# Ledger of designs, part 39: VH-VL binders against a6w1c8

Target 1, 192 residues: a6w1c8
Amino acid sequence: MSLSINAVARTQEGKGASRRLRNEGLVPAVIYGGETAPVSISFKDNELLKAVGTPGFLTGLVEVTVEGKTEQVLVKALQRHPSTGAVMHMDLQRAQADKAITTRVPLSFINAAQSEGVSKQGGRLTVESKLAEVRCLPANLPEVLTVDVIKGQLDQIFHLSDVILPEGVELVSLLKGEDHDQPIARIGKSKR
Short names: E, the ipSAE of ESMFold2; O, the ipSAE of OpenDDE; V2, 0.75 times the mean of E and O plus 0.25 times the DockQ between their complexes.

## First folded at step 26 (VH-VL; framework fv_masavibart)

Design d4 (at its last fold request DockQ between E and O 0.43; V2 from the best seeds 0.00; counts 0 for: pae E 4.0 > 2)
Fold by ESMFold2, fold request of step 27:
Structure d4 (fold): chain C 192 residues (1-192), chain A 124 residues (1-124), chain B 110 residues (1-110)
Amino acid sequence: as target 1 above (192 residues)
Amino acid sequence: QVQLVESGGGVVQPGRSLRLSCAASGFTFSDYAMYWVRQAPGKGLEWVAVISYDGSDKYYADSVKGRFTISRDNSKNTLYLQMNSLRTEDTAVYYCARGFTYDYLEGFYYFDYWGQGTLVTVSS
Amino acid sequence: QSALTQPASVSGSPGQSITISCTGTSSDVGDYNYVSWYQQHPGKAPKLMIYRVSNRPSGVSNRFSGSKSGNTASLTISGLQSEDEADYYCSSYTDSSTYVFGGGTKLTVL
């Protein structure tokens, strides 16, 4: 279930060191957070390219092994090369069992084809948000959040409040009030 | 809703120049890397060039390097390909295609929208 | 010649299933999950059918599926229909930060 990747610790930091690492096929990264000092690391670029393409790596908990020690982390940010898309740098946040984390989780819209809005009323589901920001303890982090649209009708708008939430998971936007219950999908008329 | 419309193709002699345009609509053009991909008649697809969202970085296939220049004007939502020193092997339909965004969760490593293409014929 | 190898043609009868192969190397199809498939009808632009090996964009029929084993990716089309007759191209992002395409496969529906 959990994804893993090996990394090496590095003691050289700064833009000059980062450029040398990238020239050697290494991608600089930093693990931060918790009660431990930040750790500068690097990944082999081909191993990172494979990992980034694996479902759940960018949105879920990842085990990173540095010098035989494994840490659970969450990908917090990355920088990509402007023209090639190659990952240039990655920020990783340590996940601690007793501290809530905030991250973006994919939305999965199910049963659209079986809904009356789509199957009988000539509608098409248009997804307006593919991700939702959640807050939860690491043990409660879902891989995906489900929106069941089986009862959807033509012209119906689905909102964040329609998301099925597992125990211990909160939607960050809904914590800000009812005027933050934003649309995430709609069933509308198809075009020619 | 996403639309890409190429123009500027035609028949030219070898050694001449031609400039292609791609008009974009239905999305925030300045958030995306943009690509040119070509297809010789009866042949497969060949990647040609890429330009970053702000135009600061450009990358070319070896087959066109030094002869073609990709550019963009984000105020006009338009992608360009300046083709110089054209050769017979450059004869192809040229497509513009939408690339990745700089949000690390979207649009990576595939071309989700393509224009209908514009034909360039290089012949004597 | 293309960096990814596809059969030149495949045929099937309406209602049948067919599979189109796409063979690359460890630098693309083998070690990475960035294979895409494009459908192209005559005179039309390519249309994205599958991305990241097995994902289907919105609006693509669930009759289309993708998979990978070793250095070979596969596009499977079930319940063949006349409108499936087209050229199909695979592509992959490479660990050299470039894209490669297959030579294309012409699907004929008998």
Scores: ipSAE 0.265, ipTM 0.673, lowest interface PAE 4.0, mean pLDDT 85
Fold by OpenDDE, fold request of step 27:
Structure d4 (fold): chain C 192 residues (1-192), chain A 124 residues (1-124), chain B 110 residues (1-110)
Amino acid sequence: as target 1 above (192 residues)
Amino acid sequence: QVQLVESGGGVVQPGRSLRLSCAASGFTFSDYAMYWVRQAPGKGLEWVAVISYDGSDKYYADSVKGRFTISRDNSKNTLYLQMNSLRTEDTAVYYCARGFTYDYLEGFYYFDYWGQGTLVTVSS
Amino acid sequence: QSALTQPASVSGSPGQSITISCTGTSSDVGDYNYVSWYQQHPGKAPKLMIYRVSNRPSGVSNRFSGSKSGNTASLTISGLQSEDEADYYCSSYTDSSTYVFGGGTKLTVL
């Protein structure tokens, strides 16, 4: 169910140690959260790049195996080289079954082509937000959140409140109040 | 609407210097990494340099490292490329481009908006 | 690193569907899902059409789609229109921590 990746524990800390790891084709990372102390680890560069490029890795639960022990984690931070895209560091937060997590989940917009705004009125769906931040227990974390735009009219704006929420899942922005019901898509004729 | 307008291109002799500018509008300039990308006549694309949103980080292609300097003035919404020790192989249309990433965790940049480009010709 | 391999040219009639291939190696297209596609009309700047193999930026027509199989990425344009006539470039991340571009494909709408 969860994506899996292997890591190796490391004992050396600091900028110098991290630089040495990177020079060896390794990527430093840290697992933190819960009552357990943080664990410094390293990934193989190529393996991590492949993983990061896999859908769901940055937005879902990940199983990290370190010296035979597997933990469920969320990617909370990732540093890349701004020009080459090389991964430089990654922060991983432990997911505990009994504790709510906060993470981003992809939005999927369905029935756009069949909507009145598109099919009859000549509009186009423009997605303004591809991700939404949710709060839920790890077991309730969805892979994707759906927005049905079948009833969409031309010039209609869809908001976070239009997202179909699974049981146990909350949108973080909406928890802050109605003023935080942000637009996520619109049907219009405007171009990027 | 996002707009990028390059200027400063022209014809120069090898070994000379040239400074390109890119005027940005229609977005919060200081929030985005900016790139220079060039295209030699009839050839493909090659990234040249990148500068972070606040100018704290700069990176260059090996082909221009030590010769080109990227900079920005966020108060003027302007990106610059100082080109020194120009070579014939530097002849190209130079584009400024806005860096795009899927999200803040992705950190892998694409180029979602481009200027019209400015031609730099290095010839004896 | 050598450029990704694209056909020099492709052609199609209005309304047809065409596909442009981008063939790399296991060290680029095959290893990573960081393939992007750019459209470039004559004398114009490139335009990002696809990123991460199959994602469309906002404002890009859903007639454009991307996929990957093995070491080959593909750009498919359905319902071909005259305005689609342009050069198309693929790009991918590589094991060398760099970007590599394809040689470009000229699409002609007949």
Scores: ipSAE 0.041, ipTM 0.666, lowest interface PAE 3.0, mean pLDDT 89
ESMFold2, look of step 26: ipSAE 0.153; ipTM 0.643
ESMFold2 (binder alone), look of step 26: mean pLDDT 89; pTM 0.913
OpenDDE, look of step 26: ipSAE 0.033; ipTM 0.629
ESMFold2, fold request of step 27: ipSAE 0.006, 0.153; ipTM 0.505, 0.620
ESMFold2 (binder alone), fold request of step 27: mean pLDDT 88, 89, 89; pTM 0.909, 0.913, 0.912
OpenDDE, fold request of step 27: ipSAE 0.035, 0.028; ipTM 0.655, 0.569

Design d5 (at its last look DockQ between E and O 0.21; V2 from the best seeds 0.00; counts 0 for: pae O 5.2 > 2, placed apart)
Fold by OpenDDE, look of step 26:
Structure d5 (fold): chain C 192 residues (1-192), chain A 124 residues (1-124), chain B 110 residues (1-110)
Amino acid sequence: as target 1 above (192 residues)
Amino acid sequence: QVQLVESGGGVVQPGRSLRLSCAASGFTFSDYAMYWVRQAPGKGLEWVAVISYDGSDKYYADSVKGRFTISRDNSKNTLYLQMNSLRTEDTAVYYCARGFTYDYLEGFYYFDYWGQGTLVTVSS
Amino acid sequence: QSALTQPASVSGSPGQSITISCTGTSSDVGDYNYVSWYQQHPGKAPKLMIYKVSNRPSGVSNRFSGSKSGNTASLTISGLQSEDEADYYCSSYTSSSTYVFGGGTKLTVL
């Protein structure tokens, strides 16, 4: 399942042009990557706001249609208003089928309530990381990574290495070494 | 350890100028939006200005717009507030604060670290 | 822009739970889930206690919790301790693309 959004090509560039676009309710962006030249585009603010609020838009493959041409892209960078948080600019990287991509993917923790640590020992699952950075081919990009905590005990800490990895998907942190196996969740008791 | 240290406060007459500085340490300064927030004596908090991580965007409260200028030098890990045409109502403790976001994908900021503040007194 | 409405003061005994309300409008607290709470001891800088209505930064005691209903956000402090005595400020994003603070609440631990 891929999300889709429409954009319009733009020819004017620079800070001034971008500011004008934003004042007109448009959000400037750029599509880059591959052998094709970068393309400057703009999104309607309201449409982009809706898209950004849609799960998977910022973490998955997106189909961007510009002047009838559709491209698969990843959101690689966002510039946000430092006060309002509104998206001011987006960098979109073209996905190439034969090129590995790096992006963040949501983590889903399952079976927490049924775990011994929670169900029997009175613990609660606390999530410390909601996203994990992965490397994979576009075709292998998962919508979500699953962490099964069914065997979780009280005071147990879950790490990136506990993530169930689909075929062809790697965790970027783990590629850096075992010392980068960061904690992502824990089962503990709330202090009263 | 994140540390913010304001300086430059003092007593000035109305119409004069003052420049505040905030020295940052313990984090990658250039990765964060920075804020100035002020507190008049016995009053609440009021955000004054914000500057994006790279200094490309600046925004001001209406009360200081046209008079104050926020800037930063990422090579020096320093935030600045140039205050011109000072008014008595500008009297306050001025805090520098780091913008915090739970997730950069969400993009909304809070003030997770504050300096000790520097007092600016504007009086005749 | 008008400040969010907080009670001027609240008090409680050690071990008790107290709640501080923060009332705004549909243009701030009501429409957005971007309410934060700050603790400020006398002569000290504010400290972020709650963000996004109910989230605690690392290092903040789990005795502090936040919630929102309608146009009113609430900070609850359970197991009240003497060190909790401070001023508390709420804040919210507004439809005017700004942040607004509450007037502050002085918490006294009896």
Scores: ipSAE 0.022, ipTM 0.588, lowest interface PAE 5.2, mean pLDDT 89
Fold by ESMFold2, look of step 26:
Structure d5 (fold): chain C 192 residues (1-192), chain A 124 residues (1-124), chain B 110 residues (1-110)
Amino acid sequence: as target 1 above (192 residues)
Amino acid sequence: QVQLVESGGGVVQPGRSLRLSCAASGFTFSDYAMYWVRQAPGKGLEWVAVISYDGSDKYYADSVKGRFTISRDNSKNTLYLQMNSLRTEDTAVYYCARGFTYDYLEGFYYFDYWGQGTLVTVSS
Amino acid sequence: QSALTQPASVSGSPGQSITISCTGTSSDVGDYNYVSWYQQHPGKAPKLMIYKVSNRPSGVSNRFSGSKSGNTASLTISGLQSEDEADYYCSSYTSSSTYVFGGGTKLTVL
């Protein structure tokens, strides 16, 4: 099911206009990319706060409705208030069905508790990377990438190459060669 | 490993001042918002204050506003809480906790690492 | 100081499942997905067990799970073990850009 949020178009841009919008409980954003000119929009801050907390909103495809017309976008950048964490600005990139996109997708590590490293050898899984950068067509974008650690042993290190990739999905770092197969998790002794 | 170590707690009389410190290591301190959370003896947790990664913005619980000042020195990887006009109800273990990274895409809204706490007792 | 309501105590036998509730308002819990849960053993610092309602940090057993329905979030511990005996606190980031905590629940393993 598609994540969605409503927005309104805005005509004024710049720091002064953005500051006034935020003072009114609105969050400025820009939709850009594709064959259409950039569109300045705003979201209601409480609706955006709810959406940002929804799984997949920051890492997946989102339908944004602006005055009755929908656009499929990805969140490419987000600015937050430095002390409250409130979203202050959002950059959205249009997704085109026939063009590959590059974005970050959550990693899910499964079956750690059932592994010999954890169940029999006193280990605990430590996650070192929660996201991986992927390239794929929009239709192939997964909500999550799975790393199955069922065969994990104590002191084992898991790398990007251990990620289960759906058809049509590539890991950007691995496209650069074998020396970019970075660690993403390990099973080590639990800390007392 | 992320470590947070509080210090500066002790016994003071009501109306006096005390400064708490929290030494941070194992992460880039200047990338993170930092929090103080307290726990009165036998009671639950209470959020006290937050400071932005660069120290430019600060927010306080109503119970301490105007009396406490949160600050940080990023060159020393240290978080501070200046506690003035102390009251007996300020008696608690004070924890520092790591918050969120500026422009961080993950959720910001939990405390992933906590220090061991430092006890402040306000009594006469 | 406790804007979220938790039961004062819960108990269970080893191997059972138990659930700890955390009830607030729509602005504290119901409309947002920012509930977290902390475990605190006596004399120790709190430890993050669940964030964003249902996510587990690395190193937390899958016996711990979180959910919410309406204005109530829940922490469920399955396969209860003696080491689970502790105080449990919920917290949430609110629409007022502040944090609230529950009053805590003492879990006793019988």
Scores: ipSAE 0.148, ipTM 0.620, lowest interface PAE 4.9, mean pLDDT 84
ESMFold2 (binder alone), look of step 26: mean pLDDT 89; pTM 0.911

Design d6 (at its last look DockQ between E and O 0.15; V2 from the best seeds 0.00; counts 0 for: pae E 6.9 > 2, placed apart)
Fold by OpenDDE, look of step 26:
Structure d6 (fold): chain C 192 residues (1-192), chain A 124 residues (1-124), chain B 110 residues (1-110)
Amino acid sequence: as target 1 above (192 residues)
Amino acid sequence: QVQLVESGGGVVQPGRSLRLSCAASGFTFSDYAMYWVRQAPGKGLEWVAVISYDGSDKYYADSVKGRFTISRDNSKNTLYLQMNSLRTEDTAVYYCARGSTYDSLEGSYYFDYWGQGTLVTVSS
Amino acid sequence: QSALTQPASVSGSPGQSITISCTGTSSDVGDYNYVSWYQQHPGKAPKLMIYEVSNRPSGVSNRFSGSKSGNTASLTISGLQSEDEADYYCSSYTDSSTYVFGGGTKLTVL
C-alpha cells in the first residue's frame, strides 16, 4: 500500500507567491521528472503535516493526486522552517517503474542492546550516519536499511558494507569504490 | 567521534570581509543541517545562519541578512560563512554547530555538537 | 529579536537541587516543544544538555532534567556538583524564523 495525498495545481510562482500560499495554510511543491513537464502544486498544510508524520512518506513511493490524476513520486527534497520545522517546500520526483532512482533511505540499527559490546562490555551504540543513498528500481525501494549489530563488540565500527541490502538495492557510495565504505556507527563507551 | 573545527577568524577593519570555515568529521556531513552561532565577548549566544543538509535551503538572522552567506561543500565536509561588510557589532566567537536533518521525521531542532569556535574581531 | 528571560545568576551548595527558569512568549517557548538547554564553561563551547524540553542527549548526566509549563521552561540540576558551575543558556524556536537564546544564567556552586 502506497501512501496517498492530494494536491492542487498552482500557476503562480516565486518567493512572493510561495509566501502567500504559506499564509493561506498551503505548502508549495513541485513534481518533476520523466517526459512530462514539471508541475507546480500545493498541499494543504494540515494534510501534509499528517503525511510527513506517517512512516514511509519521506522515504518511500507516494501517490499524489492532482486534478484527478495520480502520479507516483518520491520526496527528493524537503525544506523546513529553520525554527518551527514546518515544511516550507517539497521537491517531488516522478517515479518510473523501469528507471532506477537514487534517494536517501534511513538506516536502522537492530539488536544493539543484545550485542556483546553493549550487553556485556558496557558499550553504547553511536550512530554516525542517519541516512544512506541507494540506487534501485522504484518497486525495490526499501523503507529502511537495516544494520544488524548483534555481533558487535566494544570499539567496533560499522560501515556501509555492513548494511543488509535488499534484492535490487545498491549503495551509491559503495558503487564508487571500496574507499567509499564510510563508517556509519560505532559501539563505544559513552563520553561524559 | 563527531568533530567540528572552525577556522578563519582574525582581526579585521570595519567594512572588510572574512570567510570562516568549519571542518566536519566523524559523521556523514551531508546528512545534517549545519548552523553558525556567535557569541560576543561577555555576552550570550546568537543564532546567525542555517543551511540544509544539501545546501538547498538557507536562513539568516536579521542582523546579518544581506551581509553574510552560509554555504557548504559536502564533498569536503566543510561549512563556510562568508562575512561581508563587517561591523564592530559582528565581533564575536563564531561557532559551527550540527543540527538535525531537514528530512527527519522527528522534526528536532537543537545543536548537539559544537566546534571550539573562532574569534572574529572587527575594530578600527 | 527578544531574548528569552533567564535569571542572571543562581547558586546552590553541593548536593542541592537548583532550577533555572527560561521565560518566553506564546510565540516561542509557549508555542513549541523545542526548548533546548546548553552548558558553557568559561572559554569553552556550549554543550547540549537538554533538547525538546525534557530529553537528554547521550552522555548527559541524569541529574539534569527539563520541563515546561506555559511560557516558561525549566532546567533542574539535582545533586549539584562543583563541575556544574557554568553558564546555562536556554533556547527556543520562534514564529519569526529565528532561534532565540536566553540571556544566560551563571550557576555558582557554593
Scores: ipSAE 0.051, ipTM 0.569, lowest interface PAE 5.7, mean pLDDT 89
Fold by ESMFold2, look of step 26:
Structure d6 (fold): chain C 192 residues (1-192), chain A 124 residues (1-124), chain B 110 residues (1-110)
Amino acid sequence: as target 1 above (192 residues)
Amino acid sequence: QVQLVESGGGVVQPGRSLRLSCAASGFTFSDYAMYWVRQAPGKGLEWVAVISYDGSDKYYADSVKGRFTISRDNSKNTLYLQMNSLRTEDTAVYYCARGSTYDSLEGSYYFDYWGQGTLVTVSS
Amino acid sequence: QSALTQPASVSGSPGQSITISCTGTSSDVGDYNYVSWYQQHPGKAPKLMIYEVSNRPSGVSNRFSGSKSGNTASLTISGLQSEDEADYYCSSYTDSSTYVFGGGTKLTVL
């Protein structure tokens, strides 16, 4: 099931229009993709702030309702105010159930504290990549991808190939060959 | 490994100025918003200031607005806090803390890495 | 000085489970998922233990968990150990321009 949020269609665009919308408590966004022209929309600031903090909103399918019509979309990008963290603009891509999507999904590293590298050997897990780009059908899109580091040793480097992949999910970099199996985390000596 | 190291604290009289530095390493400094958070001795934490990843935007707590200036030098991976017109209530340990990147799947409403702090004492 | 209310202190024996509360308003806690928890040992910097109400950063023990009910967020520490003795602060993003901390809770392990 997708999360949902209401939006209003808009006709004007630009930095001046965006600043006026935000002063009125509205956040500009655009829906694009598929065979339909892009549409400009806006969200209520407080509703978007709540939605962005809801697990699965930024990485999963979202139902956006514009003037009573709903679209299934993915959040592809957002711009945040660098000082306050407030969302200033959001890019949404239409998702079709029978077409593969490509998007970035968070990595979750589990059991680091229980690994020998951390618990016995004085190491600390350093995460080098927080996201991984995946390809899958919308129904198979995971909320997170797990890397189990329970067997990690001091000085061990974890790579994209160490990610636990659900059925139907591919890592885009690994499809390019094994020379694209990039490091994503390591257990190293604490420097505290 | 992410490291944040503050420096520049000391003992100073009210009304004087002091400049704090925070040296960052182990991450791409220019991708992150940076924060100053302070803690008076024996007291709780208080947010002080934030600066955007490129330094173009800054925001301050009301208690320091007009007196403190946050800045950064991305070529040196260093965050600064210029503290003018210091008052006794500014006495605290000052921490730098890492915020978020600007990309769509990551934002900051928490401080994931902190420095060890530098003590500023403002006393007559 | 904080909009978020925490008990001043809490204590427990080794092996017990304890909970620290953090109470605000609907605009601080209830309607949004932006509560974080920080552990601070004496003379040390704060360490992020929980973010976005219930998420643990890598390297944080699963003995620490977070939750929220209504306008109250909670940090629960199971299997209490002597190294858990520290000050604990909750924090939240309460509007587009500020972050706020709770007043802090001193945890004593008896």
Scores: ipSAE 0.013, ipTM 0.603, lowest interface PAE 6.9, mean pLDDT 83
ESMFold2 (binder alone), look of step 26: mean pLDDT 90; pTM 0.932

